# VHH binders against Tyrosine-protein phosphatase non-receptor type 20 (PTPN20), part 4

Target 1, 254 residues: Tyrosine-protein phosphatase non-receptor type 20 (PTPN20), of Homo sapiens (Human) (q4jdl3r159to412)
Amino acid sequence: IMQEFMALELKNLPGEFNSGNQPSNREKNRYRDILPYDSTRVPLGKSKDYINASYIRIVNCGEEYFYIATQGPLLSTIDDFWQMVLENNSNVIAMITREIEGGIIKCYHYWPISLKKPLELKHFRVFLENYQILQYFIIRMFQVVEKSTGTSHSVKQLQFTKWPDHGTPASADSFIKYIRYARKSHLTGPMVVHCSAGIGRTGVFLCVDVVFCAIVKNCSFNIMDIVAQMREQRSGMVQTKEQYHFCYDIVLEV

## First folded at step 1 (VHH)

Design N10 (framework vhh_7nfr_2)
Fold by ESMFold2-Fast, scan of step 1:
Structure N10 (fold): chain B 254 residues (1-254), chain A 126 residues (1-126)
Amino acid sequence: as target 1 above (254 residues)
Amino acid sequence: QVQLQESGGGLVQPGGSLRLSCAASGFTFSSYEMSWVRQAPGEGREWVSSISGSGYSTYYADSVKGRFTIARDNVKNTLYLLMDSLKSDDTAVYYCARDRGSDEEYFTGDNWFDPWGQGTQVTVSS
C-alpha cells in the first residue's frame, strides 16, 4: 500500500494551472498552491470565470462516475460556489469538514443558518427548508431561487462532522454510511464534493464511492487506478499516505 | 528558504556499506515526514524509504527491506540512510525529499516531494 502511494507521488503529470495563478484569481484560492488544472477546471457563466474546482470523471468496468471536486468556499467565493452548483444542475453537495477544526477555519459557512432568513446572494436566494442532525453527519435541504426568473432548484447538502482533526476516522463504518447515503441521494448533475482544500478527504470520498458502486455491480476495481485517474484531473487527490491506507481499510469493512 | 543537501555517496564494493546524510534547513524539520528516493541510469524514480516526523514509524521498499535503515536526528536536522549488504542493483542517484506535514494545512497540491535535494551518487561495483 505504502509503495503504491509513493509510486503515485512520483508520477510526472501533465497540466497547467494558469487560470488559478492569475492575479485577479489569487484571492479565490483557499491555499495558494492547491489549484485546478486549466483543462479540467469548472468555468462559470459565459465569461468562464474562475472557481477553485475541477471536473472529475472516473471510469470503472465501463461505468462513468462524475463529480466536481472543490475547496471549501471562502467568503469571497460563496456566490461563485452556488452558481457552479446550479449551472451544473447538481442536487448533492458532500461536505467533509466542519467550518472550524483545531482552531483553524476550514470552510466558510456558505448556507443560511436559519429557517427564517434566506441567504441573499447577487443572483440567487438560498432557503434552508429543513435539516436533520444525525450521529455523524448533518442533512440540509435547500431551495435555491434564481432572482431573475424565480425558478427554484432543490439541493441536498450532507456534512460529515466526525472526521478527526488529525489522521483518519478510527472507525470506517460512519464514513461508509455517509457515502452510501450520498450516493442514494444523488439524482442530477455531478456530485459536488468538498473538504477544505478539495483534494484529501474529497479524494477518499470519490475513491470509496466508486469502489462501493463496483461492489454492488459485482465488478472488479483497483484503488491505485481510481486514484491515478483522479490525479490526472485534479492534482494531489488523496493527499496523505494515511488517507490512501484508509481507502483500503474501508473496502475491507464493506 | 527550504534547502536539502545530500552527502555520503561514493563507490563501494558489492556487500559493502554506506551511510547517506541529508542536511535540512529553512523549515521545522521534526514536523515533516522525510523520504529517500533513488534513480538508476535510464530508469524511473523508485521510492526507497520514509520516516515519520517523530521517527517512530519507518517504511521500506521490498527491494531494500532488511538491508537499509532510515533514521533521523531532529536536533541536528539531519536525515540518514544506512545501507548494508549493497548490491549492484542499488547503483543510483539518491535523493532526499521533504514529504508532508502532519496536518492537511501544511500540504501542497503541486509536488508532494518538494523540495528535492540535489542528490548523491551511489555506485556498487568492483
Scores: ipSAE 0.000, ipTM 0.253, lowest interface PAE 12.3, mean pLDDT 84

Design N11 (framework vhh_7nfr_2)
Fold by ESMFold2-Fast, scan of step 1:
Structure N11 (fold): chain B 254 residues (1-254), chain A 125 residues (1-125)
Amino acid sequence: as target 1 above (254 residues)
Amino acid sequence: QVQLQESGGGLVQPGGSLRLSCAASGFTFSGYAMSWVRQAPGEGREWVSSISTSGGSTYYADSVKGRFTIARDNVKNTLYLLMDSLKSDDTAVYYCATRGPIVGATSYKYYFDYWGQGTQVTVSS
């Protein structure tokens, strides 16, 4: 497994990160060293404005799986995030982090805190329609309204709350149920998947989702190939050897 | 809405001193921990120093400890960096930055939500 992970590091052909490195965009990056490739970044609007997000297409057994892997939004990028969701017609957001872990801010609270007060943004208004708090994850149903047009879009956010501050979950059961629920909830557009940086836990989620789809279709799969495909489209997907091992651990529990 | 504007940079001789200022507006400055981050030509960003909301706690990169002092004036909404015993290695564009009301010392080194335009510091003979 360790040898596979090292081979993946060698397969990472560096693409250009020119957009993310522009001085005007640096405030839009949660981490200076975790940037989208120019060729796969998600452009915003007609001006093709910047957000730290990458399109990820994974092919297995002739089936294509389409995602947006992105960082946890910053206060300064909340409008950009919702613009990305709406422009890509995405109906599912998988959030694999709490806002604060171990005293460190991992993701800004980019949605309404209550049913009574919508989140007022520069270009959007986000309404929380309902929510369910489950043992390992929270389901939130949003209605997102573009202020200028009145156009609305329904979005389901699934927040996995039980990833430990360090390492990987001891039990894979909860994360397996989470991923299966996310896939079942998916209807339109790419699935938007984020953690803090949008590469570690996000990469694990994408890998396991593809594997579960392969199993359901009675198709072969290869974890190294799946991760290699992700890394060609966003640098560093599946960030640590422990996360890579966890992909195998999860698959073996199915 | 949030705006940060640095000033006070310039050309100084090795061993010289400079005082950088950052004027903050558009947010409740006293509620935010503040930081200084620098970027030398061709290099990545390097965290320099951070100060707590009250000014009661300050943190410094090992490369500047004992030479730089971070301070703030919550009445004037201004952040300062007092730079003594400047070295050629201190040559960089210096930015003030902030990222929310409460963060730990370790967190100050990793990411920021708002940045200023930067002020150039050049240490040369």
Scores: ipSAE 0.000, ipTM 0.083, lowest interface PAE 24.6, mean pLDDT 82

Design N12 (framework vhh_7nfr_2)
Fold by ESMFold2-Fast, scan of step 1:
Structure N12 (fold): chain B 254 residues (1-254), chain A 125 residues (1-125)
Amino acid sequence: as target 1 above (254 residues)
Amino acid sequence: QVQLQESGGGLVQPGGSLRLSCAASGFTFEDYAMSWVRQAPGEGREWVSSISGSGSYTYYADSVKGRFTIARDNVKNTLYLLMDSLKSDDTAVYYCAKLSGDYDSEYHLPSFDYWGQGTQVTVSS
C-alpha cells in the first residue's frame, strides 16, 4: 500500500499548466502550485475562460465515471463556479470541507445565506429551496437561474462536515453513507466534487465512488490504477499516504 | 497597537447561558474578520466561531451550532459570543482572535494574527 503510493509519487506525468500560470489567472487560484492541466481544464463559455477545475474520467470494467474536480470557490470565482455547474448540466455538488477549519478559510460561502434571500451574482441568481442537517453531512437544494434566459437548473449540494482537520474520518461508515447518497442523487452531467484545493479529499471521494460502483456491478477494481488515472488528469489527486490508506480501509468496511 | 480584551466569563450550571464580549482597539474593526477560539484544560486550541467584517457571514464549529451565536457591533468595536444550553464540555478558556484579513478577501487565506488574553468559562454544578 505504501509502496504503491510511493510509486505514484515517483511517476513522471506529462502535462502543462500554462493557463493557470497566466498573470490574469493567478488571482483565480486558491493555491499557487495547485493548478489544472491545460489538456483537462474546464473551459468557461465561448471564450474558454479559466477556472481552477479539471475534468476527470475514470474507466473501470468498461464503465466511465465522469467528474469535475475543483477547488473551493473564492469570492472572485463564485460566478465562474456557477457558470461551470450550469454549462456542464451538473446536478450534484459534493463539498468535502467546512467553510472554515481551525480559523482558516477553506472555501468561501458560495451559496445563499437563507431561504428568504437569494444570492445575486453577475449572471445568475441562486435560491436555497430547502435543506436537511444530518449527523455527518448537510443536504441543500438549490435553484440556479440564469438571468439572461430565465432558465432554471436544480442542483443538490452535499456538504460532508465531519472530516477532521488532520488525517481521515474517524468513522469510515459516515463517509461511505455520504458517497452512496451522492451517487444515488446523481442524474445529469459530471458530478462536481471539491474540498479546499480539489485534490486531497476530492481524490479520496472519486476513488471510493468508483470502487463502490465496481462492487455493486461485481467488477474487479484496482485502487492504484484508479488513482493513477486521476493523477493523469489532475496533478496530486489523493494528496497524502493517509488518504491513500483510507481508500483501502473503506473497501474492508463494505 | 492592536489590543483585544475579553470579558463575561464565569461559573455557570449546565443548561445555563453566558455572553462573552471582546473589546477591540488599534485597528479598523469593520475591515477584519473576528473569531472565538477555546482551549480546555490539557487540550489544544479549538476554533469555535467566526464572523466577517461586515457581519454578513457567520461560521460555527459543529459542537456549538444551534447553541452559540456570534455577533459584532462595529460602532462599539466589540465582538460577542452568546452561549446558550451550556454543557460541561464547553468548559475552557475562550480567546478573542483577529484574523489577518476578511472572509471576503480573494487573495489570502486569513490566519490569526492577534489574540486576547482569554476569559475562563466553567460549566459545573
Scores: ipSAE 0.000, ipTM 0.199, lowest interface PAE 16.2, mean pLDDT 85

Design N13 (framework vhh_7nfr_2)
Fold by ESMFold2-Fast, scan of step 1:
Structure N13 (fold): chain B 254 residues (1-254), chain A 126 residues (1-126)
Amino acid sequence: as target 1 above (254 residues)
Amino acid sequence: QVQLQESGGGLVQPGGSLRLSCAASGFTFSDYWMSWVRQAPGEGREWVSSISSSGSTIYYADSVKGRFTIARDNVKNTLYLLMDSLKSDDTAVYYCARGPSYEDFYGSGSYLFDYWGQGTQVTVSS
């Protein structure tokens, strides 16, 4: 029901974005108006440095689902991104965008271009160990090495490549398979989920993942409640009425 | 915060020369590879050249190799493109682009760049 989306849009959520608005942090934001709340932002290191990312905890039927919702990394934030992944012991990255869509840069290429040459960063070295190109998404297996310690971490990145430049996928089936695979791949830490801004397609992914877990556990769920919980932790989660409809469409197709 | 501003474009006769400049601000210029990318009328973006953060590693597209020279001044935070022996096929809007920050860039895909200038028009015609 679209009255639900309008009610969510009209809800006044008091939250501050002071960290994201600091002059030193402005260049770290892909979009000036899409910022993490101070209370739920992901702090980096002992100094609690800034990244445009939010912790999202969703509760359904007594189960807690833990995520990091974040923007597509910028060239200036690639080191920060990998630091966030490693500090939170995350083993899955769900990327719900191509690097370029409709001629517009949506996300920087923050991983190695080939199997033969690692990505050299200031504090990390990222190796692409293997990859599989499937019809709807690409699976990449990374080993991330911290240069100072030599410590190695395994990370699986799942890139959904079939989201259209406008609207939502014509077939919910492709996205359902993608989300199911991501959940099955998850082992440690919060699942890191991003698109371009980290709120639209990212919000759809989180909502649908929780709903699928509820169905598997034979639990009730409420899409409006799930999206409301997300919006309390990151502003604007599920950006459009069409994305909100798509959450319902996916649930009905399962 | 991050700004890239191109200048030096114009109308030039075939065989002529132009010097493009890109003034960078809002980031530590000396930490980044910098690139020139062009877009001809009715065509997609074409990568032209890239230069490493120190200036020691340089790559050129085959179409411009031997005619164009990329250079940088890390003290002035400025990127340059020296264009010689210009041809009608060089007519395009030339964009200054940032990327990547690692030292061994060898890719030419436009998805590797995260900030772009507004562009400067180069027209080669009689």
Scores: ipSAE 0.000, ipTM 0.101, lowest interface PAE 19.5, mean pLDDT 84

Design N14 (framework vhh_7nfr_2)
Fold by ESMFold2-Fast, scan of step 1:
Structure N14 (fold): chain B 254 residues (1-254), chain A 123 residues (1-123)
Amino acid sequence: as target 1 above (254 residues)
Amino acid sequence: QVQLQESGGGLVQPGGSLRLSCAASGFTFSIYAMSWVRQAPGEGREWVSSISGSGGRTYYADSVKGRFTIARDNVKNTLYLLMDSLKSDDTAVYYCAKTTSVRYYGSGSLDYWGQGTQVTVSS
């Protein structure tokens, strides 16, 4: 297993990061060294503006799984984030982090704080319609309204709240239930998945989701192949050897 | 001890047909997915087709859809690949694989595979 992770780490993958490295886009990146490939980045609007996000397509047993892997939004990128969600007709956001962990800001609070007041953005208005607090994750239902057109979209955000500050969950069961619920909730567009950087916990989520779909369909799967496919589309997917091992641990618990 | 032995390869003209077989032993054949993988001269491995343990699900690479058919006989512990309308670019060594995954060119690792059978399509 660990030799597999090392082999993935040593692989020289083709790709350029020119868009993310432009001076005008520097402040739009949460981490200066975690950037989307130019070939798979998510362009925004007619101008093809920048957001730190990558399209991820994973193929297993002739089935295609489509995601957007992205960083936790910054205060300066909230409007961009919601634009990405609407332009791609995404109905599910999987958020695999708390806003603050160990005293460090991991993700800005990019949604309304209450049912009474919508979040006012430059181009969008986001309404929190309802929410449910479960043991391992929070479900939030949003209506996102584009101010210029009056068009509204329903979006379900699923925030996993029990990932430890270091390492991986002690019990895979909570994360398994979370991923299964996210897949059940998916209806339209790519599933938007993020943590802080959009590669570590995000990569684990994508891998496990594909594996569960393969198991349900009685299909074969290979974790190294799935992670290799992700890494061709976003650099560094599945960030640590502990996260890689956790992908295998989950298979044994299912 | 897992054993996979391919047969049925040979020289055939474009538009011709071949039937490849893979005899499996040393494991409970019916519970494992099986795959066909090929390797052309100077190239990496390319996944061709997969079949579920029961035979109820089959998958094909786009390059072979409509021309190749994967099948299995769980009583005889044998995997088949029926190849029709063969093209020159189908020339490769074809391998039978016991695997937990679908193979793509240059991706992943196989659980176990056989020694291969050569298919050459030329006039």
Scores: ipSAE 0.000, ipTM 0.095, lowest interface PAE 21.3, mean pLDDT 82

Design N2 (framework vhh_7nfr_2)
Fold by ESMFold2-Fast, scan of step 1:
Structure N2 (fold): chain B 254 residues (1-254), chain A 125 residues (1-125)
Amino acid sequence: as target 1 above (254 residues)
Amino acid sequence: QVQLQESGGGLVQPGGSLRLSCAASGFTFSSYWMSWVRQAPGEGREWVSSISSSGDYTYYADSVKGRFTIARDNVKNTLYLLMDSLKSDDTAVYYCARDLYYDSSGYEPTGFDYWGQGTQVTVSS
């Protein structure tokens, strides 16, 4: 398993990061060295403005699984994030981080803090309609209203709250339930999946989701192939050997 | 070691002006949003203004909009607050803070991970 991860690390994939490296886009990146490929980045609006996000298409047994892998939004990219969600008609956001872990900011609070007051953005107004706090994750239902048109879109955000500050979850059960709930909640567009950088925990989520779908369809799967497909579309997907091993551990639980 | 050091406070008459500075060290200043937060005697902390890492985006509390200007110099690692048309209600200790998270008040931060020691601003006749 570790040999597979090392083989993935040794691959020199061709790809350019020109858009993310533009001076005007530097403040839009949470980490200076984690950038989307130009060929798979998610363009915003008619001007194709920048956001640190990648389209990820994974093929297994003739089925295609479509996602957006993205960083945890910054204060300066909250408008961009919601624009991306709306323009891609995404109805599910999987958030695999708390806002703060170990005293370090992992993701800004990009949604309304209460049911009483919507989040006022330049182009959108986001309403928190309801929420449910479960043992391992929080479900939030949003109505996102585009100010210029008055059109509204329903978005379900699923925040996994029990990933440890270091390593991987000791028990796979909670994460399995979380991923299954996210898949069952999916209706339209690519599923938007993020953690802090949008590659580590995000990569694990995507891999496990595809594997579960394969199992349900009685299809074969290959974890190394799934991760390799992701890495061709966003650099560094599944960030550590521990996360890679965790993908195998989860599969053995099913 | 992260340090934020404010200066420029003092006593001023209503209608007067002051310029606050905050010298930052121990971190990559140009990578962080920065804010000014004040605390009036006997009151809780009130957010005043925020500025993006590049300086291109600025946000202000309604109470100071049009009177205060936030600015930064990323070469000098310094944050500024230029205060014009000061009112008695502006009397407070002003803190320089590094932004942590925000709420629905137009990019108003709800938390900070580092604070300066504060500088006293008194507006009195």
Scores: ipSAE 0.000, ipTM 0.154, lowest interface PAE 16.2, mean pLDDT 85

Design N3 (framework vhh_7nfr_2)
Fold by ESMFold2-Fast, scan of step 1:
Structure N3 (fold): chain B 254 residues (1-254), chain A 125 residues (1-125)
Amino acid sequence: as target 1 above (254 residues)
Amino acid sequence: QVQLQESGGGLVQPGGSLRLSCAASGFTFSNYAMSWVRQAPGEGREWVSSISGSGDSTYYADSVKGRFTIARDNVKNTLYLLMDSLKSDDTAVYYCATSPLEYDFWSGDYYMDVWGQGTQVTVSS
């Protein structure tokens, strides 16, 4: 297993990060060294404006799994985030982090905190319609209204709240239930998946989701191949050897 | 064109030390991960060690951990393998490679493109 992670780390991937390194886009990155490839980044609007997000397509047994892997939004990128969600017709967001962990800000609160007051953005108005607090994750249902057209879009956000501050869960059970719940949602476009940087926990989620789909369909799968496909589309997917090992641990528990 | 030239092999007594070098040309050396692979007589290729393009990350086969050190000089376009506490089992032709490490999960083996003629290391009394 560790030899596989080493092989993934040492693979020479030709990719450019020019868009993310532009001075005008520097403040839009949560981490300076975690950037989307130019070839797979998610462009915004007709001007193709920047957001730290990548399209991820994973192929297994003739099935294609389509995601957007992105960082936890910053205060300055909330409008961009919702624009990305709406332009890609995404109706499910998987958030694999709390806003603050171990005293460190991991993700800005990019949704309304109250059922009574919508979040007012430049181009959108986000309403929290209802929410359900479960043992391991929170389900929030949003109506996102585009101010210029008045059209409303339904978006479901699933926030996993039980990832430990350090390392990976000792038991995969809660995370398995979370991923299964997310996958059974009826997707209209790519699932938007984020943590803080959009590569570590996000990579684990994508890998495990594909593996579970393969198991359900009685298809073969290869974790190294799945992670390699992700890394060709977003640098550093599955950030640590512990996270990579956790992908295997989850498979053994199922 | 990519060219790799290994040197530094030879005959050494058990417990001895050798320093292998690989001179690289024809590409931007610092942009590529480099590896050492060896092949003992009558055996398949065995991955020994790898180093990232920047030199910040190094990896070793279990059989050589604590005895071998991989290093690179990006100004001189040279890869090194510092070999200490050599054992008879280290006898092999050592090759320098720039190719990505390809791992076959099911066989538990690596496929690597190998460049150059290699340098013979013989550990014998």
Scores: ipSAE 0.000, ipTM 0.130, lowest interface PAE 20.4, mean pLDDT 82

Design N4 (framework vhh_7nfr_2)
Fold by ESMFold2-Fast, scan of step 1:
Structure N4 (fold): chain B 254 residues (1-254), chain A 126 residues (1-126)
Amino acid sequence: as target 1 above (254 residues)
Amino acid sequence: QVQLQESGGGLVQPGGSLRLSCAASGFTFDDYAMSWVRQAPGEGREWVSSISWSGGSTYYADSVKGRFTIARDNVKNTLYLLMDSLKSDDTAVYYCAKGSTYTIEYSGDSLTFDYWGQGTQVTVSS
């Protein structure tokens, strides 16, 4: 397993990060060295404006799995984030982080805190319709209203709250249930998946989701191949060897 | 080589004002978020304020909000902290700290920055 991760790290992946490195876009990045490839970035609106997000397509046994892997929104990118969700007709957001971990902001609170007051954005209003707090994750139902049309879009956000500040969860069971629920909730568009940087825990989620779909379909799978496919579309997917081992640990629990 | 040099500290009376400066060199100053962190004698480090790479976003600890203003001059490679209505509780060594990213990450519980200045002493006493 160690040898596999080392081989993935040693791959020379062609790709340019020109959009993310433009001066006007630099403050839109949570981490200076974690940027989307130009070829797979998610463009926003007619002007194809920038957000730190990548389209990820994973092929296994003739099936294609479609995601957007993105960083946890910054205060300055909340409008961009919701625009991305709506323009891609995404109905599920998987958030694999708390807003603050170890005293550090990992993701800004980009949704309404109250059922009574919507979040006012440039082009949208986001209403928190209801929520359910479970042992390992929180389910939030949003209605996103386009200000210009009054059209409502339903979006389900699933926040996994039990990932430790360092390392990986000791028990795989809670994360397995989380991923299965997210897949079951998916209806339209790519599934939007984020943590803080949008590569580590996000990569683990994508890998495990594809593997579980393969198992259900009685298809073969290869974790190294799945992670390699992700890395061709967003640099550094599955960030650490601990996270890579955790992908195997989760699969063995099934 | 990264260097951060604080100045502007000193002794002031309660209710007084001070302007701290931090001269930065050895890196592209406008590529990074910058912060002020203080440490009182016998206490742990306390985050005070942060400013994004462009100066467009600023954040403050509740204890200083409304009294302190963080600013930066990217042409002069200088970070500032304007301190107003100083209290005895503001007595501390103030450190200029460089973030590792363009964005602001703050913590009162766990502070980690890749470079620190040597600090400047602020004493608020009658």
Scores: ipSAE 0.000, ipTM 0.134, lowest interface PAE 17.9, mean pLDDT 85

Design N5 (framework vhh_7nfr_2)
Fold by ESMFold2-Fast, scan of step 1:
Order: sequence, then structure tokens, then C-alpha cells
Structure N5 (fold): chain B 254 residues (1-254), chain A 125 residues (1-125)
Amino acid sequence: as target 1 above (254 residues)
Amino acid sequence: QVQLQESGGGLVQPGGSLRLSCAASGFTFSTYDMSWVRQAPGEGREWVSSITGSGGSTYYADSVKGRFTIARDNVKNTLYLLMDSLKSDDTAVYYCARGEWELLDYGDSEAFDIWGQGTQVTVSS
């Protein structure tokens, strides 16, 4: 299994990060060295403006799985984030991080914190319609309104709160239930999946989701192939050997 | 008819204690996992604690762990929540509910299929 991860790490992939490296876009990246490929980045609006996000398409047994893998939004990119969600008609956001971990800000609070006051952005107004705080994750239901058109869109955000600051979850069962709930909640557009950087925990989520769909459909699967497909579309997906091993551990518990 | 009826709520000072009860009727109580869920004014629902049908396993939200104890009496068909070291943040309507987080993969509305009417807990000086 570790030899597979080493082979993935040593793979020489042709790809350019010109958009993310432009001076005007540097402030839009949470990490300077974690950037989307030009060929798979998510363009925003008519101007094709920049956000640190990648389209990920994974094929298994003739089925295609479609995602957006992205970083945790910054204060300066919240409006961009909601533009991406609406333009792609996405109804589910999977957030695999707490806002602050180990004293470090991992994701800005890009949603309204209460039922009483909507989040006012430059182009959008986000209403928290309802929420449920569960043992391992939080369910938030949003209504997102585009100010210029009055168009509204319903979005469900699922925040997994029990990933440890270092390593992988001690209980695979909680993460399995989280992923299954996210898939069941999906209706339209690509599923938007993020952690802090949008590659590590995000990669684990995508891999496990595809594998569980394969198992349900009685299809074969290959974890190395799934991760290789992701890495061709966003650099560094499944960031550590421990995360890679965790993908196998989770699958064996089903 | 299946019913859940809560009691034991009230006004208490910070640091105080309360015992909530939930009387269940109309179903085989011992075969169902039971939970306590609370809702503060103007906020969404927050899961507090769950107990398996046999009483063999208990689960708690981080915010109440070490302060609250869930228990059940399958002979009396009654669920309990023993609340110690109460804080102002514990102010909420507390609901008895049938079900557990195990049902999350079937949808949020299906996690808890029967609810009581709720009992108000107010923690203030």
C-alpha cells in the first residue's frame, strides 16, 4: 500500500499553475504552494475570474462522479465562493474541518452564524434556514439569494467536526456515516468539498465516496486509480501516506 | 398512539442541578434508542445525548460531557437526563426523541421520528 503512495508521489505530471501565480490572485490563495491547475480550475463569471478550486471528475465502472475540490474560504474570497456554488448549481457543501484547529485558522466563517441575521455580501445574501448539531457533524440549510437577479438557491452544508488536528479519525464509522449522508443529500451540480487546503481530507472524502458508490452498485474499484485520477486534476490530492492508508482502512470496515 | 411526555424543567441558578424525565407510551420502549435534543431561543436544534435500547451504551455532546448523565428505566418506560453544573448556555427547551445519530445516513428528518412537546430549562442568576 505504501509502495502505491510512493509511486503516486514520484509521478511527473505536466500541468501549469499560471492563473494562481498571477500577482492579483496571490491574496486569494490560503497557501502559496497549493494551487489549481490552469486546465481544471473553476472559472468565475464572464471574466473567468480566479478562485482556488478545481473540477474533479472520477470514472469508475462506467459511472462518472463530479466534484469541486476547493480551499476553505478566506475573508476576501467569501463572495467568490458563493458565486462558484451558484454558477455550478451545487446543492451540497462538505466541510471537513473546524474553523480553528490547534490555534490556527483553517477556514473563515463564510456562512451566517445565526437564524436571526443573514450574511450580507457584495453580490449575495445568505440566510441560515435551519441547522442541527449532531455528534460528529453539523447540518446547515441555507437559502442563497443573488442580489442583482433575486434568484435563490437552496444549499445544504455538512461540517464534519471530529477530524483530529493531526492524523486521521480514531473511529472510521463516524466519517463513513458522514460521507453516506452527504451522497444521499446530493441533488444537483458537482458536490463542493473542502477542508483547509482542499487536497488532504478532501481527497480522502472523494476516494471513499466513489468506493462506497461502487460497493452499492456491486462494481469493482481500485483506490490507487481513483487517487491517480484526482491527482491529474488537482495536485497533491490525498496529502499524506497516513491519509492514503486510512482510505483502505475505511473501505475494509464496510 | 405513540407519545413522549417530558417533565422536570424549571428555573435554576448557575452551578445548579435538574433532573428531566420523559414518559414513553404506545410502543415497545426497550427496543428503541432514545435521545435528548435541545433548542435555545432563536437557534437550531442541538443533539445533547443518546442511550441505546438496552442502556448498554451512552453518548454525549462535547458541550455537556462530564456534566450530564442519560439513563433509562425500561420497566417504567422512562428516559432521564441528570444535569449537573448548569451554565447559562444550557438554557433551552429540552425534547425527548426516539432515535439516534445512527440514522443520519437516512436523512436529518429521519434521525428522530417521534418527539415530545419539550420542557423549558432556564439557567440564570
Scores: ipSAE 0.000, ipTM 0.344, lowest interface PAE 13.0, mean pLDDT 85

